# Ledger of designs, part 3: VH-VL binders against a4wlj5

Target 1, 172 residues: a4wlj5
Amino acid sequence: MTCYKLSRRRDLFAFPYPLTVWRDPPRSVEVVRDFVESYDIRHIYTVGDVVTRNFLEYGLAPTSVAVDEKTRRGIKVEGLGLYKRVIRVNNPPGYITEEAWAAVEEAVEGGVLIKVDGEEDMLSLAFIKLAPPRSVVAYGHYLGALVAIPVDWYRDSILRLFNYLEQCQQKA
Key: E = the ipSAE of ESMFold2; O = the ipSAE of OpenDDE; V2 = 0.75 times the mean of E and O plus 0.25 times the DockQ between their complexes.

## First folded at step 1 (VH-VL)

Design T8 (framework fv_teclistamab)
Fold by ESMFold2-Fast, scan of step 1:
Structure T8 (fold): chain C 172 residues (1-172), chain A 122 residues (1-122), chain B 108 residues (1-108)
Amino acid sequence: as target 1 above (172 residues)
Amino acid sequence: QLQLQESGPGLVKPSETLSLTCTVSGGSISSGDYYWGWIRQPPGKGLEWIGSIYYSGSTYYNPSLKSRVTISVDTSKNQFSLKLSSVTAADTAVYYCARGYYDFWSGYFDYWGQGTLVTVSS
Amino acid sequence: SYVLTQPPSVSVAPGQTARITCGGNNIGSKSVHWYQQPPGQAPVVVVYYDSDRPSGIPERFSGSNSGNTATLTISRVEAGDEAVYYCQVWDSSSDHYVFGGGTKLTVL
């Protein structure tokens, strides 16, 4: 796998995506649960401490999760013991490193907690690329919204954003 | 090793264009990881971002200054420049050039020039 | 536009711990960076991405960010720490660097 990084056109990743939910929990989780049940979604992946906490707290346990190793935002996340496999990765801001891609390849199969030293946000793109059919990838927007991406509906559109990622130069 | 140095006139008349250049040494402005920016600070006040440029020429400008600002880059000289048109006394400030790192959701400035005072006066 | 609020000044005795706050709506969902500006000098980044410390910055500098408040903590304060400290975030909705108003740290 090749390392990816954002060095320009980051604005394309910052705009609101489909199924951006501007509601606080539990309503935000209820919206995703309704979608999961209505469309027979089989896999749920969360990226970020807050979104992972909310999904676990309100009974919509993800298939696998990616969280900040340092718990940098000061959020206590209960329920992580559900994930028996723990993978630690280094992933600097704006990157998707080779080790992060490898961790996501394992995590799409389920039961994995990825602990990220650095920033986990970009791993949402790796999950969208690698997730099996009938998956939802959920992550937090910096303004406090929940973003939930049904992979079958939006994978191809979001994958076009990879045209604006650059291959890492200094990594291996 | 990496050093940024501002240069340009320290006095500009009202209504004229303020023009500054930042010379980068000890590193390449063509780095794919960084934007190159201008930040100003009026005497006794806080920091205000003006804009940033990628070595390809792509720019981001402070919305409040966008109509008056142009930032350009010259990779052959390892320099980038600021032009601010139609200046008034409110544009009197220390002007800094800086290297900025940007990612998916955030950015910060890791190396700064020493700053140059530009006074707008007749 | 997004606004960051800092106290204008904080005073601390040498050897004590200084805490400088940066308030913003849901700031815990953003990445906060901190700059030290000694009198008459350019700013220097002392904490980035909430709690990470650049090479060369003493361990006495640390940061946290949760809810509506980010905090820069300086332990065992020295006279040389006197400076104005600025917090900063990036506002992706407007593609704009937002700086706090600055906090002047006075050591006796």
Scores: ipSAE 0.000, ipTM 0.467, lowest interface PAE 15.8, mean pLDDT 82

## First folded at step 4 (VH-VL; framework fv_nisevokitug)

Design G1 (at its last look DockQ between E and O 0.54; V2 from the best seeds 0.00; counts 0 for: pae E 6.7 > 2)
Fold by OpenDDE, look of step 5:
Structure G1 (fold): chain C 172 residues (1-172), chain A 118 residues (1-118), chain B 108 residues (1-108)
Amino acid sequence: as target 1 above (172 residues)
Amino acid sequence: QVQLVQSGAEVKKPGSSVKVSCKASGGTFSSYAISWVRQAPGQGLEWMGGIIPIFGTANYAQKFQGRVTITADESTSTAYMELSSLRSEDTAVYYCARSGYLYGFDYWGQGTLVTVSS
Amino acid sequence: SYELTQPPSVSVAPGQTARITCGANNIGSKSVHWYQQKAGQAPVLVVSDDSDRPSGIPERISGSNSGNTATLTISRVEAGDEADYYCQVWDSSSDHVVFGTGTKVTVL
């Protein structure tokens, strides 16, 4: 898929989504767990080190994950050994490179750890676009909240955000 | 409410195999780890291994490696534990339990008594 | 192998406080879970992640973890608290779930 670049509109990720949890773990994960159980969600994809760690720790194993291993607290995410397929990608901040797209395309099939050199935030959009039915994509809000997107309900709306992105080359 | 229902009691001869089932209901199955824990009479809890259904691969306690097989069927929300080359010391109540990978076991099956006797 | 050590038994009078310890090297860096098992029943999770209390568990049951010792505390002990208690961790080095040796709590 084509490289996309976020221009100056980082606020697009700040858009209030229906399932935004402003609680700390374990409650944040519990809320998502309740949702997953209530709506028979089959796949969970997490973007971000902290989110991934919290899900693994508190009872929900993501189908695939994207992390940058640059936690502010220097805490390593435990449990990543569950993912036997590891893909390393270079993805600068505000980008979805072609390499990142390819990684996500494989990751939606499950069992993939994407290690991102750069920033992984934009990969949440990639997951939302490519995830199969009955999927939830979870990532951290910049204010600390947990955002969980049920793709069946909100994919089309979120895909409109791509209209605000610029096509780019993989390497700037 | 989440429930784990196990298969019934088994009586086995030494050297034979036993397969215990654990059916989950009342919640999602694929994203949770199902572990097997056994307890010999008057003894403590012993972890045997576990599986996360979406991954399809199980991890095992070193003590049971090569002798235990844990599987999961997502279509039926059922986990299985097969223990081969049974010995008298394998006589125990076998529990299935649900957890996150790093999390404690929040739901337990009712247990399955496996008796190994000549 | 990582091992968790518990006292074999703890006796307590009704209304008093029972403390059950779980010892291991650097256990304070791990998430410790506690289980109550009454006679003839399956274990029940009573404390998760050192100090979190699952729904339905009374407030008089609490957990702490630091250094080389995790502790389960049962305040205002009742006859119904008589049970076996187990601590449990996940060991990242071996990818094993490890249970403590278990503690029998007797209410006098």
Scores: ipSAE 0.243, ipTM 0.756, lowest interface PAE 2.2, mean pLDDT 89
Fold by ESMFold2-Fast, scan of step 4:
Structure G1 (fold): chain C 172 residues (1-172), chain A 118 residues (1-118), chain B 108 residues (1-108)
Amino acid sequence: as target 1 above (172 residues)
Amino acid sequence: QVQLVQSGAEVKKPGSSVKVSCKASGGTFSSYAISWVRQAPGQGLEWMGGIIPIFGTANYAQKFQGRVTITADESTSTAYMELSSLRSEDTAVYYCARSGYLYGFDYWGQGTLVTVSS
Amino acid sequence: SYELTQPPSVSVAPGQTARITCGANNIGSKSVHWYQQKAGQAPVLVVSDDSDRPSGIPERISGSNSGNTATLTISRVEAGDEADYYCQVWDSSSDHVVFGTGTKVTVL
């Protein structure tokens, strides 16, 4: 998989999408649950500690999750026994490193907790690219809303954002 | 079990606006997309836009942006389509349709004839 | 803008097979739905997601989708199959629903 970094038109990655939910938990999770049930969604991926914690707390367990390794707020995701494989990756802010791509390739199969040393936000783009049909990728918007992306509906539109990323090389 | 019932036929003058309703019964209203599709006499199907009531946002076909407004009232399980600045070429049957996976329309309203004439 | 092109009309004899094409660049990467519309009636979904048949639709009606062409196939055609047929996709790149130009099927 190729390393990518954010370099052009950074504003596009902060743009609110039509499926942005401006409701507080538990209602925000109920909105996503209702959508999942109505459209027979089979896979849920969450990116970010707050979104992941809220989904777990209100009974909508994700297929796989990506969280900040250093967060100390809320529920310890790995202690819930839901994710049998834990993958640790280094991912600087504004990047999707090669190791992050590899972790997401494994995570789309399910049962994976990705712990990110750095910033996990851009892994939502990797999940949108790699997720199977009938998937939803959920992450937090910088203004506090929940963004839930049905992959089949928005994959092509969101993948156009890769035109505004620069390819990079990373060797560890 | 799922049924969509639309408001009755309308006759309008050029330059006016029309608002058509679509009341859903049976099944869940809030989480399914409701789209509006029109058909001019003897012509094909044309998508105008849709809304998923629970998300609260609508999207519109480029041709109708600025003239169409689609809304939903979860308390009454009713979707609305308002079309402004009416022209004679807006004469058509307007359908509401409930969308499942990838906008496959499983259920359709009976249609509402809107006639625009001077 | 993404456009779905269908032949305007298809004529078929009873008992034969009718094939209705829906053409667009790389349509095989999209989910295609098909509708039957009889005069004075709302459309009815007859094939969903390329090849799934809704409950109540005869097995004589089937769909396929590959490359630049999706096809609705009606085998052992009956008089009751006379109708207008429309293909439809959701184009994710524009977030727009697109209907085909429509095909009138006549059974002669």
Scores: ipSAE 0.290, ipTM 0.745, lowest interface PAE 4.0, mean pLDDT 86
Fold by ESMFold2, look of step 5:
Structure G1 (fold): chain C 172 residues (1-172), chain A 118 residues (1-118), chain B 108 residues (1-108)
Amino acid sequence: as target 1 above (172 residues)
Amino acid sequence: QVQLVQSGAEVKKPGSSVKVSCKASGGTFSSYAISWVRQAPGQGLEWMGGIIPIFGTANYAQKFQGRVTITADESTSTAYMELSSLRSEDTAVYYCARSGYLYGFDYWGQGTLVTVSS
Amino acid sequence: SYELTQPPSVSVAPGQTARITCGANNIGSKSVHWYQQKAGQAPVLVVSDDSDRPSGIPERISGSNSGNTATLTISRVEAGDEADYYCQVWDSSSDHVVFGTGTKVTVL
């Protein structure tokens, strides 16, 4: 898929889309667990170091994860070594590069750790577009909430955000 | 709504093997560690090992390394524990349990009595 | 290997308080879970992460963990509290689950 860049209506990308959980971990992950168990969700994808840490600490292992390793807060994220397939991508802030798309396309099959040079937050849109049925994509909101997108219910609605992105050349 | 349902009681001879199943319903089977814990009559709880089905590899307590095999089948949401070279001291109730927050066991199967006698 | 030591038995009169200890070197740095097991039944998680009560567990059951001792406290003990109680940790050094030796609580 082609490179995309944030362009207009950046405010819509900051909107706290459903399901947004305004609880501190571990209670935030507990809400997502309850949803996942209630709706027979088969796959969980996490985007962001803090979100990924919180799920792994909770004992709810994501199917695949994307992290940038810049968010470390003086503690090690335990369990990342269990992901035997590691893909490194370059993804500048506000972009979804071609190599990020390719990495997510592989990651939705499971067992993948994507290590992002740049920012990983836009990869949540790539996961939402590419995830199989019965998937949840979880990422952090900049105000501190946990956002969890059940793709069966919200994929098409969330993907309208692509109307506000512009195509770009992949950053070399 | 998570449930763990185990296979029925078994009577085995010394030197044989037993394979106990643990079928999970509700939730994401592949994302949770399933552990096996046994309890001999009148004795305490003894962890044998566990597996996270997504990763496919099991972790075993040293006492059971080499005699126990723990596996998971994602397609049936079922974990298995096989204990080989059975001895009379292996007579116990065998539990499966799901590990959750900070490796506490929030859900337990009903237990499977395995009796080893001639 | 890391071992969790509990008293074998605690006797308590109805309405009184039972305290069950779980001792190990520097257990205060670990997350301690507690289980209640009634005769013929599977264990039930009654305290998680030192002091958190799972849904459905009465407020009179509580936990604490500091230094070399974790403690399960059962206030206003009832006959239905008669059970075996186990503490448990995850030992990250060995990647093993460790259960305590167990404590039988008898309500006189």
Scores: ipSAE 0.036, ipTM 0.655, lowest interface PAE 6.7, mean pLDDT 87
ESMFold2 (binder alone), look of step 5: mean pLDDT 92; pTM 0.948

Design G10
Fold by ESMFold2-Fast, scan of step 4:
Structure G10 (fold): chain C 172 residues (1-172), chain A 118 residues (1-118), chain B 108 residues (1-108)
Amino acid sequence: as target 1 above (172 residues)
Amino acid sequence: QVQLVQSGAEVKKPGSSVKVSCKASGGTFSSYAISWVRQAPGQGLEWMGGIIPIFGTANYAQKFQGRVTITADESTSTAYMELSSLRSEDTAVYYCARSGYWYGFDYWGQGTLVTVSS
Amino acid sequence: SYELTQPPSVSVAPGQTARITCGANNIGSKSVHWYQQKAGQAPVLVVSDDSDRPSGIPERISGSNSGNTATLTISRVEAGDEADYYCQVWDSSSDHVVFGTGTKVTVL
């Protein structure tokens, strides 16, 4: 898929609705677990160190995960050994590079840990676009909440944010 | 077995507000969407809005122009719909309904008649 | 706004087949649900996600959805099928639930 970058305000992809959970762990993970069970969700994808750590710690292992390669924010994530396929990508802040798109295409099949050198947040949009039916994509909101997106309900609404992305020129 | 039980009929004056409750029993309350649908006498079904209790986020139909508020109390497994600035045209049966994916309403409350008259 | 159009009424003799249409641009790309409502009662879901029958709904009732038309079919109609019927979708573009205009089925 072509490289994309966010050309407008970065916070547009982190709006405080819909399906925003304003609860601390473990309750935030319990809320998502109840949703997964009630709607027969088959696939869970987490983007971000905090969300991934909390899901693994409280027993809701994601299908695939995307985390910061260098854990530079001081967040320790245990349980990553569950993901036997590791893909390293370079993804500058505000971008979804071609290698990041390719990694997400692979990760939607499951068992993948994407280690991002740069910033992983924008990969949540790639997961929302590429995830199969009956998927949930979870990431952290900048105001401290957990955002969990049931893909079947919100894919089209969230992907309107692509109107604020520009194609970037990436050398083969 | 899932059951939705609504509060009783109301008679209100124009300009007042009404708050209708919907108590769920059997099954999981928090994870299913609860919507409110009204039906004026002899008319069709009209969606007002809905909430997924565990997320606490409500979606509203634009027709009600800031007049409707939908909330949920997980501790009592009860959803609420409050409609303000009532007009005679708001006279209707108000239903709560539970849905899964794509808002297919598998369980309905018995309905609450709200009559707005002077 | 996205609108679902149904015929206002359908008259059918006992034992015959009633067909109720629900028309909208590209409705075949959406999941269509159907409800039966008898006088003084809450609606009952009779077809979900285009063609799935909920538990307890007779096989005489079926649904289909393609292109610009969804159809509810009631075969071997009985007096107890007399009711109002509504189609319904969720419109992702507006994030709104949309109900059809409703069809009164009369069994004569």
Scores: ipSAE 0.007, ipTM 0.508, lowest interface PAE 10.9, mean pLDDT 81

Design G2
Fold by ESMFold2-Fast, scan of step 4:
Structure G2 (fold): chain C 172 residues (1-172), chain A 118 residues (1-118), chain B 108 residues (1-108)
Amino acid sequence: as target 1 above (172 residues)
Amino acid sequence: QVQLVQSGAEVKKPGSSVKVSCKASGGTFSSYAISWVRQAPGQGLEWMGGIIPIFGTANYAQKFQGRVTITADESTSTAYMELSSLRSEDTAVYYCARSGWSYGFDYWGQGTLVTVSS
Amino acid sequence: SYELTQPPSVSVAPGQTARITCGANNIGSKSVHWYQQKAGQAPVLVVSDDSDRPSGIPERISGSNSGNTATLTISRVEAGDEADYYCQVWDSSSDHVVFGTGTKVTVL
């Protein structure tokens, strides 16, 4: 029920995660699929337009997705009709707003498309915190890699990032 | 809880190679990075490279590229570091160290002294 | 190449405060870890991710990191704090772990 704001400058996405894939699709999606099959992963969550598009295009449909509310020039995601429950949230850069947090709480159950006005990347931290066991959260690294986080292995490490977040007041 | 136990001291001649082992017990071996860090007598810490066992791919410091090979055997929870073309300047204590998400090394092996002398 | 610069030595009297700096361009944007190494022993992680203390590390040891300088602070120094101290980051641009040059702390 609280909003979070990044209190220090951190490159939250520059750390060495085990599934940081410097490969173009379809190979990047194949790597995640192989991991899902090998480790009996039950839930997949994607954050970001490019990662979501690639997963849908190459046959690894996520349990729930978070994407930009506004379409970028020349970038569109097909297959979003698969997600019947649509939640729109406002989430400024560097925040996880109360409404974004509530949307992720619903999305971990599956079948949800979160449309983000603002920055969706920070929602990956909320998914990692709230996802059930046997989940993978995937997002795009700004340098072009696909990052996939096995939640069971990294949840405790990610919880430490909340030590760098401060509670904020959601603006009405 | 988590322990890293390394193989014993080695004395090698110049031009030979050495292979040091690091056996992990407790916790999850495959999903954490295992790095190798060396320290010459009276000198500082120097990162050589690391591996995440589940991927089987290693990353090496540029200084050691071509001379060092880091491997892992998930069935025995053991990481290895092999350094070839040994010189007297390679005399050092070699440590294995475990890291998670931010490359903070939370557990260290006891160190292996490698002495290179004719 | 990204380098972390530390003073070679720091001398401090018992009960006083020791401060060890770790300098590099934009180090405040990175996670800084600190290690204590006593003679003949493996390093021990004493501060992780700028300011977090691992279990078993005394509260008098703390860290901070902003701008171009990270700092390890040891309050109420004891003889047992005499050791070498190293800062460390992971540099994303090179995908390399970088250690500081090391600081020898002597308790006089």
Scores: ipSAE 0.006, ipTM 0.502, lowest interface PAE 11.9, mean pLDDT 81

Design G3
Fold by ESMFold2-Fast, scan of step 4:
Structure G3 (fold): chain C 172 residues (1-172), chain A 118 residues (1-118), chain B 108 residues (1-108)
Amino acid sequence: as target 1 above (172 residues)
Amino acid sequence: QVQLVQSGAEVKKPGSSVKVSCKASGGTFSSYAISWVRQAPGQGLEWMGGIIPIFGTANYAQKFQGRVTITADESTSTAYMELSSLRSEDTAVYYCARSGFDYGFDYWGQGTLVTVSS
Amino acid sequence: SYELTQPPSVSVAPGQTARITCGANNIGSKSVHWYQQKAGQAPVLVVSDDSDRPSGIPERISGSNSGNTATLTISRVEAGDEADYYCQVWDSSSDHVVFGTGTKVTVL
């Protein structure tokens, strides 16, 4: 698949979204759970170690997850056994590499744990592009909030953010 | 290449409202944020709020919430800022400015002087 | 209520270096942008995202950002650099754009 990189530093995760939760768990997870139940959401994808851990700890198991390879080793949560397929990818900061895109294509089907060597944050854009209808993509905001993106409301708007990315050569 | 052109100077009475326009050309209007920044004579820059047309959502500085309204018309590539309940301290040059999601304002309008006088 | 503090003025001789600071708690975790404003004109972006130089901006203008202080550096100062300079961040906790208090640079 096509490799994308941020052409210059832009803080996509600092952009205000309607479902941005500035609360610690369990309240942050309960807000997302209420949304999932109220709007018949079928799929939940989490990107980031803290958000993934909190969702699993407080009983809102994601369909698939993407985590930092190093930090994931420290997470001793039984819920990670839900993800029978483990895919390792290299993804430098500010990139969505071809291998990361391919991993997300598999992960949208469910049951996948993506372990990222590098930075996983940009994979949230790949999940938003590839997720089926009635999905929520959740990630940790820079500086401490939980951001949850209902894909049906925001996919087309967020897809326009690819205009801020440039195609890259995949790195070895 | 990208240009922001604002409407002309306004003189308003206290208690009235003013609506300033900002027409964008040369770039993709809907995928960038348009913010409004004012500057009173001899004072610094003050952010009032902004809108990202692709999301349809405006956000406002706390000081102006309740009396400022920011809108965008994608068909004409024009953003608007309406400020109500005008007072003399609202006398300022009002700028529109374009940014990406990092809020680095790479292009600015020429400014619109709004004078509030009795 | 996040505030960016700048010195009100800086005086510098032609050919010397001007340094303008922008202070705030943990500003190094934020993206800082810098603007130049000449009398009667709109501001111009001169440094974006801490240290990126927009197209057309001279190499002698640079930025840095760490800890509690961001700095705009103008080397080999010219008369045309005389202007007001503003730093700026987006504060995620309040969802507000915040400008610094401004610094008037005078070239003697």
Scores: ipSAE 0.006, ipTM 0.494, lowest interface PAE 11.4, mean pLDDT 82

Design G4
Fold by ESMFold2-Fast, scan of step 4:
Structure G4 (fold): chain C 172 residues (1-172), chain A 118 residues (1-118), chain B 108 residues (1-108)
Amino acid sequence: as target 1 above (172 residues)
Amino acid sequence: QVQLVQSGAEVKKPGSSVKVSCKASGGTFSSYAISWVRQAPGQGLEWMGGIIPIFGTANYAQKFQGRVTITADESTSTAYMELSSLRSEDTAVYYCARSGYDWGFDYWGQGTLVTVSS
Amino acid sequence: SYELTQPPSVSVAPGQTARITCGANNIGSKSVHWYQQKAGQAPVLVVSDDSDRPSGIPERISGSNSGNTATLTISRVEAGDEADYYCQVWDSSSDHVVFGTGTKVTVL
């Protein structure tokens, strides 16, 4: 495993992907549920407090979740007690640290809550890389939409973004 | 039971555009991908692009990017394919086809012949 | 770009077995679908996800996929099997559907 950092080509991460849902909950969760049921999806991973909260609130419990260690604006996520294995990681903005990568390797097996001290957004790329077949990775788009990525369809396409990530070194 | 019914044959002049419709009935429209596949006379199958209506955006084959637009209207369960700047080599039968997650096309429309002639 | 290569034609006698290959680098890692197309008709899915038969497709038609070659096998060939056959995958590196070059099966 290795550490990755966002390069100056951050604009590539700003574009919405074809599988972007421009609807508010509960409808946004309902369209993902319809997709999951229609295509026999076996694994769901959420990255971000809001998307995780919405999935749990409207009855589409993820296989594993990654959330901010501290909720912003007083948002509480009910239902995190479903995830008995808790992994805490440090992950500064724009990075995927080695400890974050290792946590995602564990989380793809299921039942894991990753609590991120720093920024969790980049972990969505780690989940897309490592998820088994028949998985969906869901995260919030910065423009307010829900992004739901069927990994079998878009894994390699999205992982081309790794060409714009820099390998980083740990400082001791 | 699922059925895809396409609009009728078209004869167009070079430089014009054509818009073909594909109406779905008897199944779930919004969650399944609808693709457009063409076949020139005596030639093979060529994928143009597809849309999953619930996500609202389409994917296009590189060859057709800039000329093809694929849309869907969930309220009428109808998908559309518009091809602009028509050339004689665009003469083909155009099919709509539904696929699941694995992109295997389980249902096909009857096809629409588009003839581009001067 | 990813390309699926098929033989342009296969000739087979009634009652014999026809085998149609679909070749590409590491195609065994992908889900391969097969379509039958008769003259003047839309294609029909005859094998999905390497080896699954859709409802209504005869047991004589089967598929396999391993390494660099996927194969469609038609056993006890009948005149009605005469058609064009296409393999197809989803290429995740480009987010595109790719069809094979097509094989015309003639029953002689």
Scores: ipSAE 0.006, ipTM 0.547, lowest interface PAE 10.7, mean pLDDT 83

